# VH-VL binders against q9h9l3, part 227

Target 1, 176 residues: q9h9l3
Amino acid sequence: PRKMVAIDCEMVGTGPKGHVSSLARCSIVNYNGDVLYDEYILPPCHIVDYRTRWSGIRKQHMVNATPFKIARGQILKILTGKIVVGHAIHNDFKALQYFHPKSLTRDTSHIPPLNRKADCPENATMSLKHLTKKLLNRDIQVGKSGHSSVEDAQATMELYKLVEVEWEEHLARNPP
Short names: E, the ipSAE of ESMFold2; O, the ipSAE of OpenDDE; V2, 0.75 times the mean of E and O plus 0.25 times the DockQ between their complexes.

## First folded at step 12 (VH-VL)

Design Pa1 (framework fv_unasnemab; at its last look DockQ between E and O 0.02; V2 from the best seeds 0.00; counts 0 for: pae O 12.1 > 2, placed apart)
Fold by ESMFold2, look of step 12:
Structure Pa1 (fold): chain C 176 residues (1-176), chain A 122 residues (1-122), chain B 107 residues (1-107)
Amino acid sequence: as target 1 above (176 residues)
Amino acid sequence: EVQLVESGGGLVQPGRSLRLSCTASGFTFSDHYMDWVRQAPGKGLEWVAEIRNKFNSYTTYYAESVKGRFTISRDDSKSIVYLQMNSLRTEDTALYYCARDEFDSGYYFDYWGKGTTVTVSS
Amino acid sequence: DIQMTQSPSSVSASVGDRVTITCRASQGISSYLNWYQQKPGKAPKLLIYDASYLQSGVPSRFSGSGSGTDFTLTISSLQPEDFASYFCQQANSFPRTFGGGTKVEME
């Protein structure tokens, strides 16, 4: 009986023309939505595009942000050995430069029973905003201030709970 | 080794105030929720208050019997949780425990102090 | 407020006996129920969290079960150090509430 957490990350643009996505905020919540981790993270490379309309990251957040190497160590200690829930979670792990075991990974963007509950095609990739509105009657990511990774991680956990029993049984029968 | 040491108890008259302190060591205090639980002489356990951590906005919760009279607070730099007890009544007489709340996958008090005694009488 | 009704209030038992303590919540609390042991003059000690998970260092003779409203703590073979009071506690909602306790005494 493994503990379960949800993660969400916000990225900024680094590299040429700001096209590389680098980690600038990470939030982790427990099963009940309480926050276990929430830090602004300073990428090791120069930030070209803060992407503020979507990321919510501003220059002021980077002044005292935790350096990437330190933040990664803190985050991985929380994730190790746990079931980790996310939405399009591969992008979060890529930004962390980390592989989490597939048997312990849950991606709400690719759960057929969840799409079915939302009256969407079972194999479609659905946005977190859309699923949250349809299934939780909640608006997230509203306005121009950018996403909140805490809000998004909490929503992701609530979505997974809607299908947790069915999906965990499916995965037990069909180990990844 | 996790340790919680309460202090500040004593004998006071009804209507007066006391401030309890709980000094924590052996763990990352700032990551945890902290609670006060009390036990009247020869009686069961009664939860009093909880304060959450920085990531959860230091939100506070109180038992109805103490709401408006007691204030829980914390100083993460000193690893201390406080209970300010105002307008004390005889029914507040108890041994007051400080407890650490483990909230990662559930909510439970995994470490308790030895308690500090508060006696409210004329 | 969620009322926790604990039974029995007291039990006389001998070393080696199986002891069962029950706890009933006035409304559903899922699995958010914890069990504590308290010896005279000492602070409570966590035994079981989230209905059925054994705290580190607690002997395997202790077990917990239940969900919803009805919960059970079982001591499969009572040992001399197990004579104590036992309390259940719900953590589903605020205020946190405890059962009235069960005193396990030497027969």
Scores: ipSAE 0.341, ipTM 0.777, lowest interface PAE 3.6, mean pLDDT 92
Fold by OpenDDE, look of step 12:
Structure Pa1 (fold): chain C 176 residues (1-176), chain A 122 residues (1-122), chain B 107 residues (1-107)
Amino acid sequence: as target 1 above (176 residues)
Amino acid sequence: EVQLVESGGGLVQPGRSLRLSCTASGFTFSDHYMDWVRQAPGKGLEWVAEIRNKFNSYTTYYAESVKGRFTISRDDSKSIVYLQMNSLRTEDTALYYCARDEFDSGYYFDYWGKGTTVTVSS
Amino acid sequence: DIQMTQSPSSVSASVGDRVTITCRASQGISSYLNWYQQKPGKAPKLLIYDASYLQSGVPSRFSGSGSGTDFTLTISSLQPEDFASYFCQQANSFPRTFGGGTKVEME
């Protein structure tokens, strides 16, 4: 069986108006929730908006942050050949300027059986926080300190595990 | 009318086993999570276990104090929730309540049984 | 585990009094806090769910407030039938945990 990892990234705003989302933290966990990677990442461009309320990123976190190019290499090394689980994962890949093969990608924001299990519309895009509370009865992203990418990655993996068998079977019958 | 009726309580010695039952009526049993909550004499409430059902699969949660010794289960066809209690201890002595979780979220107990008494004593 | 600290453990009051009970969580539980009333020899009864919502059939003199870590149950004007024990309970995470309880007694 192919190894699975879950990924979650935090982004800050760069560009003239801070509208460009740049990678500032990346967390990767294995199937058991063990942290494989968790680093602050320094964007190549000046940070205009730390988006701290959501990202949890502060200026002090960038002092010893890993340069983007180096971090990207480290992350890709971990992801290569694995099934990558994430929530709205296209945003993470975009920030990484890397796209994982679709056949090896699992996006928990687009898994109908997961939504069904949560008594949500199958084709709706639900938040990680909502699904986590509904299905795991756990509260994540609590408070004003911003998100924890490790916590989010772990939650994402746990959510996927709830529907893993069914979804993998579905994908086997309907490869992307 | 919603009703929850616990049974199976009694006096047992430490190390013995006991199985509690809670028979539900007056509502669609399979739509609700079910919990056990206990109350030692003159003490407060302590959550014991919860069982969820969805798509013919069950998820269970336990208090640390009973984990590995107690097992919660349910029979939706009979509208019964069970609590198998093994390796009983004196500190397990309590009135055991069966409680229904709310339909939509299951985060609060809107109905309770009258309880069944479990006494563990040498 | 999330610890629920309830205060006071007991309060003496008279009919017509305003009674306030506090519940503090050891960590943030959003609004997933419920209040129960228990009379001697009876099972608990749900009063307030999700911090501030009144259960059907419960008198309006009962109210709940709070979010995060600090919560309060208020009885605006205590009635004779309100002398009982009250418990808070968090439903944010497992294990579910209750406060130690508050006994409202007649002065």
Scores: ipSAE 0.000, ipTM 0.569, lowest interface PAE 12.1, mean pLDDT 92
ESMFold2 (binder alone), look of step 12: mean pLDDT 93; pTM 0.948

Design Pa3 (framework fv_unasnemab; at its last fold request DockQ between E and O 0.55; V2 from the best seeds 0.72)
Fold by OpenDDE, fold request of step 15:
Structure Pa3 (fold): chain C 176 residues (1-176), chain A 122 residues (1-122), chain B 107 residues (1-107)
Amino acid sequence: as target 1 above (176 residues)
Amino acid sequence: EVQLVESGGGLVQPGRSLRLSCTASGFKFSDHYMDWVRQAPGKGLEWVAEIRNKFNSYTTYYAESVKGRFTISRDDSKSIVYLQMNSLRTEDTALYYCARDEFDSGYYFDYWGKGTTVTVSS
Amino acid sequence: DIQMTQSPSSVSASVGDRVTITCRASQGISSYLNWYQQKPGKAPKLLIYDASSLQSGVPSRFSGSGSGTDFTLTISSLQPEDFASYFCQQANSFPRTFGGGTKVEME
């Protein structure tokens, strides 16, 4: 069986109007929630909007941040060959400028059995915060300090574990 | 290439102290867990202690046989893991291995040093 | 603590033989089971991790199987360099514990 990790990234705004989402932090955890990776990352372009209220990223975090190119290499090394679990993970991969094989990707924002378990419409896109509260009875992304990518990655893994058996069987019958 | 080199072993009397060192090279030391495993003469392997990395708050774990007497620590700036051994006993006599601990796909020791010998005798 | 019962303690075999070593955990350890090879005067070498994953550089004649409490290391065709001691190790909980070892000797 493939080994499993969960990933969560925080992005800041770059470009002329800050509309480009650039990777500024990445956290990866193993199946048990141990942190494999957690680094602040320096985008290649000037940061226009830190998006602090959501990202939790501040200017001070960029002082010793890992350059994007280096961080990307480190992250890809961890992800290669593994099943990667994330929430709305296409955003993380886009920020990483990386595409993980679809057959090895698990997006908790698109798992109907997970939504069903949370008494949500199966085809709806629910937030990580909502699913975590409903299914794990845990509050994440609270306060005004922004998100914790470690906390979010851990929650994502725990949510997936709730439906892992059923979903893996489904995927085996219906390969992406 | 990955290399682990243990040092600090020797002959001591019961009740004395020793500090073992393991110098790592060839990889990013700060990203890995590190463990000590020992092997008494002609016996099997016994796990001694683990120290986790900065991402995991440098959490430590110990075998019951050494708890309260041994302390594992690390200096990431020097790529060294230590084992402070106090109140040594004759049963602590063993070859002590330093091992790199991977935790990305399970938990396993993928690299080992050659070991350093600790002999506790009156 | 989780006790790892390894069997047999010793096995005599010839080159080309299929050798099987078993390890039983006193409680469920999922797939957190590793196998190591140790030759006299040398440090242990990782063969298999997470019950069935072959470590890079290890010959394909080595394989691991099992989950829960019962695990097996198999050498499909024993080679001269495979005469050594083998140890299983659980990594499910602390303290980490090893099996008693199996010595594979030449018949």
Scores: ipSAE 0.922, ipTM 0.955, lowest interface PAE 0.5, mean pLDDT 96
Fold by ESMFold2, fold request of step 15:
Structure Pa3 (fold): chain C 176 residues (1-176), chain A 122 residues (1-122), chain B 107 residues (1-107)
Amino acid sequence: as target 1 above (176 residues)
Amino acid sequence: EVQLVESGGGLVQPGRSLRLSCTASGFKFSDHYMDWVRQAPGKGLEWVAEIRNKFNSYTTYYAESVKGRFTISRDDSKSIVYLQMNSLRTEDTALYYCARDEFDSGYYFDYWGKGTTVTVSS
Amino acid sequence: DIQMTQSPSSVSASVGDRVTITCRASQGISSYLNWYQQKPGKAPKLLIYDASSLQSGVPSRFSGSGSGTDFTLTISSLQPEDFASYFCQQANSFPRTFGGGTKVEME
């Protein structure tokens, strides 16, 4: 059967006024939450805003970071042929400069059955923090020192498991 | 090709210590979890300990029978996993295997060494 | 701890026979069940992982099935090199635990 992974990325600000989001960390976990990849990544462009309060990225992390082109190759090798789960995952793929097949993509920010379990409107876009607290009784992204992409990827996989059977059957009947 | 070679076994008296080593080659050692599994003479298999990799914080796990007495560790630069065995008892007598632990679809021991024998007797 | 009960403890069989070995877990272990073969004086060799996935290089006459608490290893047509001991092992939780083994011997 087709293997499943979850991904989460942290971005820093590049380009004019630091408005462009560039990949600075990527974590990938398997179905059981084991970490398959977790690297700090040096963007090819100058970092204007580390966005540390949300990203957790500091200058020290960039000293030995993997150059973007190398990291991208490593990450895409892991993702190829797999079902990839993420939260607002289009942002992660954009930062990777990558398109994953829609039929193999799962986005926990846009799964109606998951929203229903959380007592949220089916069409609403819910934050990972919100869903995790409501459905897993856990607090993630605590404090102002930044997010952990490992923690976030693991939470994303756990959330998807809550609706996996129902949603995979739905997608089989309604191919994207 | 994948190879795991255990060493450091021997005959010791109860209460003494031994350190087992397992030298790995033929694969990227730092990507894998490593385990020790033992087999008493003429008996079945008993899992002893696991150490995870760097991405997974080098977390360790132990069988209750060895907890507090045995310590698993690894040196990724040398591709070696160790088992420090303190306060040895006669029931620790066994052939000790080093195993590579895969975690891409469940957890399983896909390659084993030939083992090193530990005999604890007075 | 999850206890693994393996049966039978031994089986006498001839080349060409279909051999079935069962393994029962004391608690649900989903599909986290592995099978190993061990010949006398040798290290165990992985045959099946995750209940039913065949390890690379293992002949297709070996198959695994089951989920939850009840699991089966089947050898569809026994070959001379298949006379050995077989162990199941759960990987659902720590500690990892093995069944007591099944010796497949020539009749």
Scores: ipSAE 0.639, ipTM 0.864, lowest interface PAE 1.5, mean pLDDT 94
ESMFold2, look of step 12: ipSAE 0.587; ipTM 0.843
ESMFold2 (binder alone), look of step 12: mean pLDDT 93; pTM 0.948
OpenDDE, look of step 12: ipSAE 0.000; ipTM 0.581
ESMFold2, fold request of step 15: ipSAE 0.544, 0.557; ipTM 0.836, 0.847
ESMFold2 (binder alone), fold request of step 15: mean pLDDT 93, 93, 93; pTM 0.949, 0.948, 0.948
OpenDDE, fold request of step 15: ipSAE 0.029, 0.011; ipTM 0.648, 0.600

Design Pa4 (framework fv_unasnemab; at its last look DockQ between E and O 0.04; V2 from the best seeds 0.00; counts 0 for: pae O 14.0 > 2, placed apart)
Fold by ESMFold2, look of step 12:
Structure Pa4 (fold): chain C 176 residues (1-176), chain A 122 residues (1-122), chain B 107 residues (1-107)
Amino acid sequence: as target 1 above (176 residues)
Amino acid sequence: EVQLVESGGGLVQPGRSLRLSCTASGFTFSDHYMDWVRQAPGKGLEWVAEIRNKFNSYTTYYAESVKGRFTISRDDSKSIVYLQMNSLRTEDTALYYCARDWFDSGYYFDYWGKGTTVTVSS
Amino acid sequence: DIQMTQSPSSVSASVGDRVTITCRASQGISSYLNWYQQKPGKAPKLLIYDASYLQSGVPSRFSGSGSGTDFTLTISSLQPEDFASYFCQQANSFPRTFGGGTKVEME
C-alpha cells in the first residue's frame, strides 16, 4: 500500500492589486496527524496583500521564510509516490505550480460518500469548516487570527478516514 | 549508517537520580521521534518515554510507572536525547535502550542502541 | 493500557520447520503492530512493521498478518540464525506496549 499524507496551504496576494494567490505557508501531515512539514514560504514576487484574516500570514513570518523554489523542492519530495489528501486541493497544487497524479489525489471537497455522511447533496462543494463540524464535531478556523494550515490538514485527513475504505474501493473499480 | 550510543548508566541507591544520554548519528536527527525502552534482567521489553520532533512541539509521553519521576528531552543541535531519572526505585533496574521512532505509516523502532545499564539497589 | 498477549511463550523447533507466533491485543489496534527479534545480549531488531510490511534487509521467510486484535508472525523455513526471542509491540496508542515474548529454541 501507498503511504498517505494530507496537505493544506495558505496564500497571500501578489501581482497587480494583490489579485494573484501565491503560496506563503504549507503544512503536510501523515495518516495519524503528525506534522511532516510546516514552513512559511517566501513567494518569488512582492507581497501586496498578506490576507492575514484568512491566511494567518504576517510580515514577520516572511523574514526568515524559505524561498519558494527551495520549499517547492522539499514539498514535492515528500509528496512523490504518496496518496495526497486535501480540501479543494486543486488550489494548493496551483499555488505549488505542481499537479499530483489524479490517481494518487483525494479531494475531500468532492467525495460523494463524504457529503452523504454529512446529509448534503452528493455533488455539492462543502467547506472544510462545515464538514469538520458536522462529521467530527470539531470547530476549526476559530477566531480572527486566520486559518491554521496544520489544523486544516489534520482535519482533512480525519474526514478522509471516515470514507477511506469505501472510496478506495470505488477508485479501484473506477480509476480516474 | 544509523548509530545510537547510550551512556550515563550505573549503580545507584533508591531515591537517587541519573541522567542518560543517547548520541545519534547517520540520519537527520531533528526529523525523528525518539524513545527510551527498557528491559529488566531476564524480562521482556517495556516502553518508557517518547519525545516528538520540533514540528510536533517536542510533545512528550511517559509510561505510568515513570510519570512524574522521569523527564525525556532532546537537543537537536547536538543530536542527543536525554532521560532524566529522579526518585529511582529498584523496579527501575534495567538495560535502557535508545530507539529511533519512525512516523510515516505507523510507529516503529527501526534502530536501537546497545543500551546502558541502570542498577538501583540498596 | 492495551495489553499484548503472545503465544506460545516458547517453541522448540528444528531447522526447516514452519514457526507461527501469535499476538493478541486487548483492544483493536488496527494494523499498528510491529514484530522484533532479539538474540541474547543484543538489542531488538525490527522485522515487521504495520502488521505485514517487511523491514529492509529482513529475509523473505518472515511474514506478518492480521488486523484488529489478532496478529501472526510466520517463519516459513526456520534457519539456524532464527533461534531467538520474538516480541510484538502495538503502536496504536500510548503507552506503547510489548507482548511478553516467544522464545524459539532448537529442538
Scores: ipSAE 0.230, ipTM 0.743, lowest interface PAE 4.4, mean pLDDT 91
Fold by OpenDDE, look of step 12:
Structure Pa4 (fold): chain C 176 residues (1-176), chain A 122 residues (1-122), chain B 107 residues (1-107)
Amino acid sequence: as target 1 above (176 residues)
Amino acid sequence: EVQLVESGGGLVQPGRSLRLSCTASGFTFSDHYMDWVRQAPGKGLEWVAEIRNKFNSYTTYYAESVKGRFTISRDDSKSIVYLQMNSLRTEDTALYYCARDWFDSGYYFDYWGKGTTVTVSS
Amino acid sequence: DIQMTQSPSSVSASVGDRVTITCRASQGISSYLNWYQQKPGKAPKLLIYDASYLQSGVPSRFSGSGSGTDFTLTISSLQPEDFASYFCQQANSFPRTFGGGTKVEME
C-alpha cells in the first residue's frame, strides 16, 4: 500500500483584473493528520486580489513567502509516488501547475459512497464544509477570517478514511 | 455516426475455434474501452470480456465462463476489437455484440453493434 | 460476483400506464447501474446510466433512481414503442453482470 497524503491550497488573484488564480498557500498532511508542509507562497506575478475572505491570505503573509518555483519543487517532492487526497483537487493541481497521476488521485468531491454516507445525491458535488459537518460533526471554515488550509486538508483526509476501504476496492475493480 | 460492425460468426463443432471481429467507425477508437456481450437464444444478456487501453498498454477482463478459452484484443490502428474463442462449447452459442464502453461519467455501453451469431453444435 | 435481481420478469401494461421495474444488487454498487432497452431482433439501447442520468435522445418519460443496492427504472406514461425488454447492469465490479430482464408487453 502506498503512502497517502492530503493537500489543500489557497489561491490569490493575479493578472490584470485578478482573475488568475495563483497559489499563495499550500498545506499537506499525512494519513494521521500531521502537517508535512504548510507554507505561504509568493506568486510570480503581482497580487491584485488577496481574496482574504476565502483564502485567509493577507499582504503581510507574502513578506517572507516562499517563491512559487521553490515551493513547487518542495511540494512535488512530497507528492511524488503517493496517493494524494483532496477536495476539488483539480484546482490545487492547476494552481501548482502540476499533474498528478489520476490513478493516484482521490478527490473527495467526486466519491459517490461519501455523498451517500452523508445522505447527499451520490453524483452531486458537495462542499468540504458540508461533508465535514454531516459526517464528522465538525465545523470548518467558520468566521470571516478565511479558510485554514491545514484544517481543510485534515478534514479531507478524515472524510476519505470513512470510505477508503470501499473506494479503494472499487478503484481496484475499475481503475481509472 | 458511430458504427460497430461485428463479423466472424458461424456454425462450428464443440472444441473448435472461432475469431470474431468488430470494426468501429465514427469515433476515436483508441479513446474507448471495448466490450463483448453475448445473448443466447431467448435468454438475457451476458457480459463476456472487456479490453482497456492505457498508455499504450492493454488490460483485459473476462467472465469466469470464458476465462482461459477466450481472448479479447484490439488494433487501434485499424479500429478493430477481436474475440478469439477457443475450445468452444455448446453453451457458447449466442449472438455476440460488440459494445463501446464509456468511462468518463461512469461505465456503460452507449453503442452496440448488430451482433454476429455463433452456433456451437455437434 | 455481484448478482443482479430484476423484477418483475414480465409486466402487462397499457398505453399511458406507469411502469416500474426494480433491480437489486447482491451488494452495494454505489450508483454504477445502467438500464438498457431491447426490442425483438435489435441490439440493446442505453437508456439510463449511472443510476439516474438519461442518455441523450431518450425520452424524458424514462427515469432512473436508486443507490447502493436498490434501483428503479420508471416509465411515467407508457408509449406504444416502449413495449420491449429492459435490463439493468452493474458496473461496480468485474465481472460486469446484468439483471435477468423485464419484458413489458401489451395487456
Scores: ipSAE 0.000, ipTM 0.561, lowest interface PAE 14.0, mean pLDDT 92
ESMFold2 (binder alone), look of step 12: mean pLDDT 93; pTM 0.948

Design Qa1 (framework fv_amlenetug; at its last look DockQ between E and O 0.88; V2 from the best seeds 0.00; counts 0 for: pae E 3.4 > 2)
Fold by OpenDDE, look of step 12:
Structure Qa1 (fold): chain C 176 residues (1-176), chain A 120 residues (1-120), chain B 108 residues (1-108)
Amino acid sequence: as target 1 above (176 residues)
Amino acid sequence: EVQLLESGGGLVQTGGSLRLSCAASGFTFSNYAMSWVRQAPGKGLEWVSSISYSGEYTDYADSVKGRFTISRDNSQNTLYLQMNSLRAEDTAVYYCAKVRYYGSGSFDYWGQGTLVTVSS
Amino acid sequence: EIVLTQSPGTLSLSPGERATLSCRASQSVSDNYLAWYQQKPGQAPRLLIYGASTRATGIPDRFSGSGSGTDFTLTISRLEPEDFAVYYCQQRYSSPLTFGQGTKVEIK
């Protein structure tokens, strides 16, 4: 089995005026898209802005949510030793207050061959939604319910698989 | 061993009030969300209310909103359900249930329940 | 609310037989948010499966959960005498938390 997982997180606003992005949901899938982890997470500070239109997070989701410290431990256990794939993944790691080794990190927002395949400028930052539509002919992040972190994680993994061979070879020659 | 023990049930008249308690032991009570689930005689399970680990967030079924109040005292490892304006349809066995970390919103431990009977 | 409909209402089987219980949701539910419970007469419910397919601690491997979207299944591969009970599915995808109406597995 491949030691590769994809991660996507949803954040809510905490702190003054809700400017602090705090983890409120985390989804992790394996290479085949099977869900390994998907939980609502309760930030340690009061939520000021649920950012529901984007995050899909509502107040009711926080009632039974896993406390951040506990969830973080669970997530890190899953990620440890894995190649972790994500889109703009630095935001996810920041919310987790954890940084995965760069050599084991794959960010689909920064893979030139992926952009090239999508007829986009190689050095441009394209959205997950755009790449997924262009390369997988699939619509994600639609509707009024907000984003699905599971759907996003699965899409991210599928996108990476399109360029996996080429990109892994590139990384082998040019280690970060 | 995880233990949940409900108390406070009994016979009450329509419009009356009861306060249920659930004494928890065998786990770090303050780390887990808790819920009340009830079961009318011969019927299925119905979620009543949930409360986050700190008590900051609460949720209720529409059938009990405005009448029931869930609360907890983490220093006493106790969950409460204040039931006001009781109705005949509130007659049920009331279970306190622990919410698990994995699969939050599922209930991995249940008390034996306490019977609440509301008579007209 | 998400309505969970279980079928059949009653399942009459003999020990040793395979039991297949269905739970259908009124809308799509992520598989990680579906649980199954067992309840015997005069007892509190017991968690069997969470996340649609993960057995809770101490649950025998003859119990298995599967499904996605709107269709979920609990399977008992070979019924034991102690397995005759009422089974409930439950979703935690959205508030209010809801249960199915239950399936009674009774001895034929």
Scores: ipSAE 0.519, ipTM 0.842, lowest interface PAE 1.1, mean pLDDT 94
Fold by ESMFold2, look of step 12:
Structure Qa1 (fold): chain C 176 residues (1-176), chain A 120 residues (1-120), chain B 108 residues (1-108)
Amino acid sequence: as target 1 above (176 residues)
Amino acid sequence: EVQLLESGGGLVQTGGSLRLSCAASGFTFSNYAMSWVRQAPGKGLEWVSSISYSGEYTDYADSVKGRFTISRDNSQNTLYLQMNSLRAEDTAVYYCAKVRYYGSGSFDYWGQGTLVTVSS
Amino acid sequence: EIVLTQSPGTLSLSPGERATLSCRASQSVSDNYLAWYQQKPGQAPRLLIYGASTRATGIPDRFSGSGSGTDFTLTISRLEPEDFAVYYCQQRYSSPLTFGQGTKVEIK
C-alpha cells in the first residue's frame, strides 16, 4: 500500500504590502501522527509581514531557518510518490511552488463524507478548527500566539482517517 | 570533512576590543546559519550570537547585545565576532558552531575554540 | 527566556549501568528544537541527539532521547568508559538559545 502523509504550512507576507504568501514553516506527519519534518523556512524575498497572530512566525525564527530552495528539496523528497493529506492544501502547494498529482492529493476541506459526519452541508467549506472540535473533540489553534503546523497536520490526518476507507473507494471508482 | 578553525583570541584589558574569526571548510558555508557559543572556565555553555546564511538576520544574547557584532564573509568562508567594551565576565573559550538544517537550532559541528581572557 | 534545568547535577555510576539524565524546560518546547550534547574534558561539545529523539550521525544506539513539552530525557542504556563526560541539553524554540547547566556523568 502507498504511504500517506499529512502536511501543513505557515506563511508570512512578502512582496508589495506583504500580500504574497511565502512559506515560513512546514510540518509533515506520517499516518500515525509522528513528525517526519518540521522546520522554519527562510523565504528568498524580504519578509514584510510576519503574520504572527496566525503563523506563529517571529523574526528570531528566521535566524536559523532553512533557505527556501533547500527546504523545498527536502519537503518534495518526502512528498514524492505519497498520498498527501492537507486542509485547503492548494495553499500549501502554492507556497511550495509545487504541483502534487491530483490522484495522490486529499483535501479535508473538500470531502463530502467528512462534512456529513460533522453534521454540516456536504458542499460547505469547513475550517480545520471546526471539524477537529466536532469530530475529534479537540481544540486546536488556541489563543493568539499563532497556529502550530505540527498540531494542524496531525489533526488533518486524524480527520482523514475517519473517512479514509469510504473516500479512497470513491476515488478509485471516480479517478480525479 | 567539515572543519571550523577559530582564531583571534588572546589577552585583552577591560574596555578593550577583539575580533574573532572562524575559517570554515568542507561544506558550502554560504548555505548555513552559524553561531558563536562560549564557555567560561569551569562553567557551562552559553549561546552568544547567531547569523543567518545570507547574514540578513542576526540575534544576540542579552549579555552581549550592543557590544558584540556577528558578521560573515561568504566569499571567504569566514564567520566573525567583533567584541567591544569587553568585561571580565566575557572571559571564556569561544566556539564557532554550524547549524544543522534538519533539526534546526542544533549545532552539528563545532570548532575547538579560542580563549579570550579579559583582565583589568 | 526558557530556562533548562538539568538533573542530577552529577551522576556517579559504574560502566555497564543505565544512565538517565533529565532536562526540564521552564516553558513548553517543541521536541524538534531540543538537542543533547556531550563534552569531554578539553574538547568541544559533540552533538548526540537532535529533535529530542534522533541520533546524530555516528552516535551509538545506546544513546536515546525522549520527552516532550517541558520534560526531556537522555538515556545511556549501557555506560561505556568513553561515556563519562558532561552532558548538556539545548533549546532553540525561543530566543535566546539556552543550554542546561549540564549533568556530569562520572565513574563510581
Scores: ipSAE 0.371, ipTM 0.768, lowest interface PAE 3.4, mean pLDDT 90
ESMFold2 (binder alone), look of step 12: mean pLDDT 92; pTM 0.943

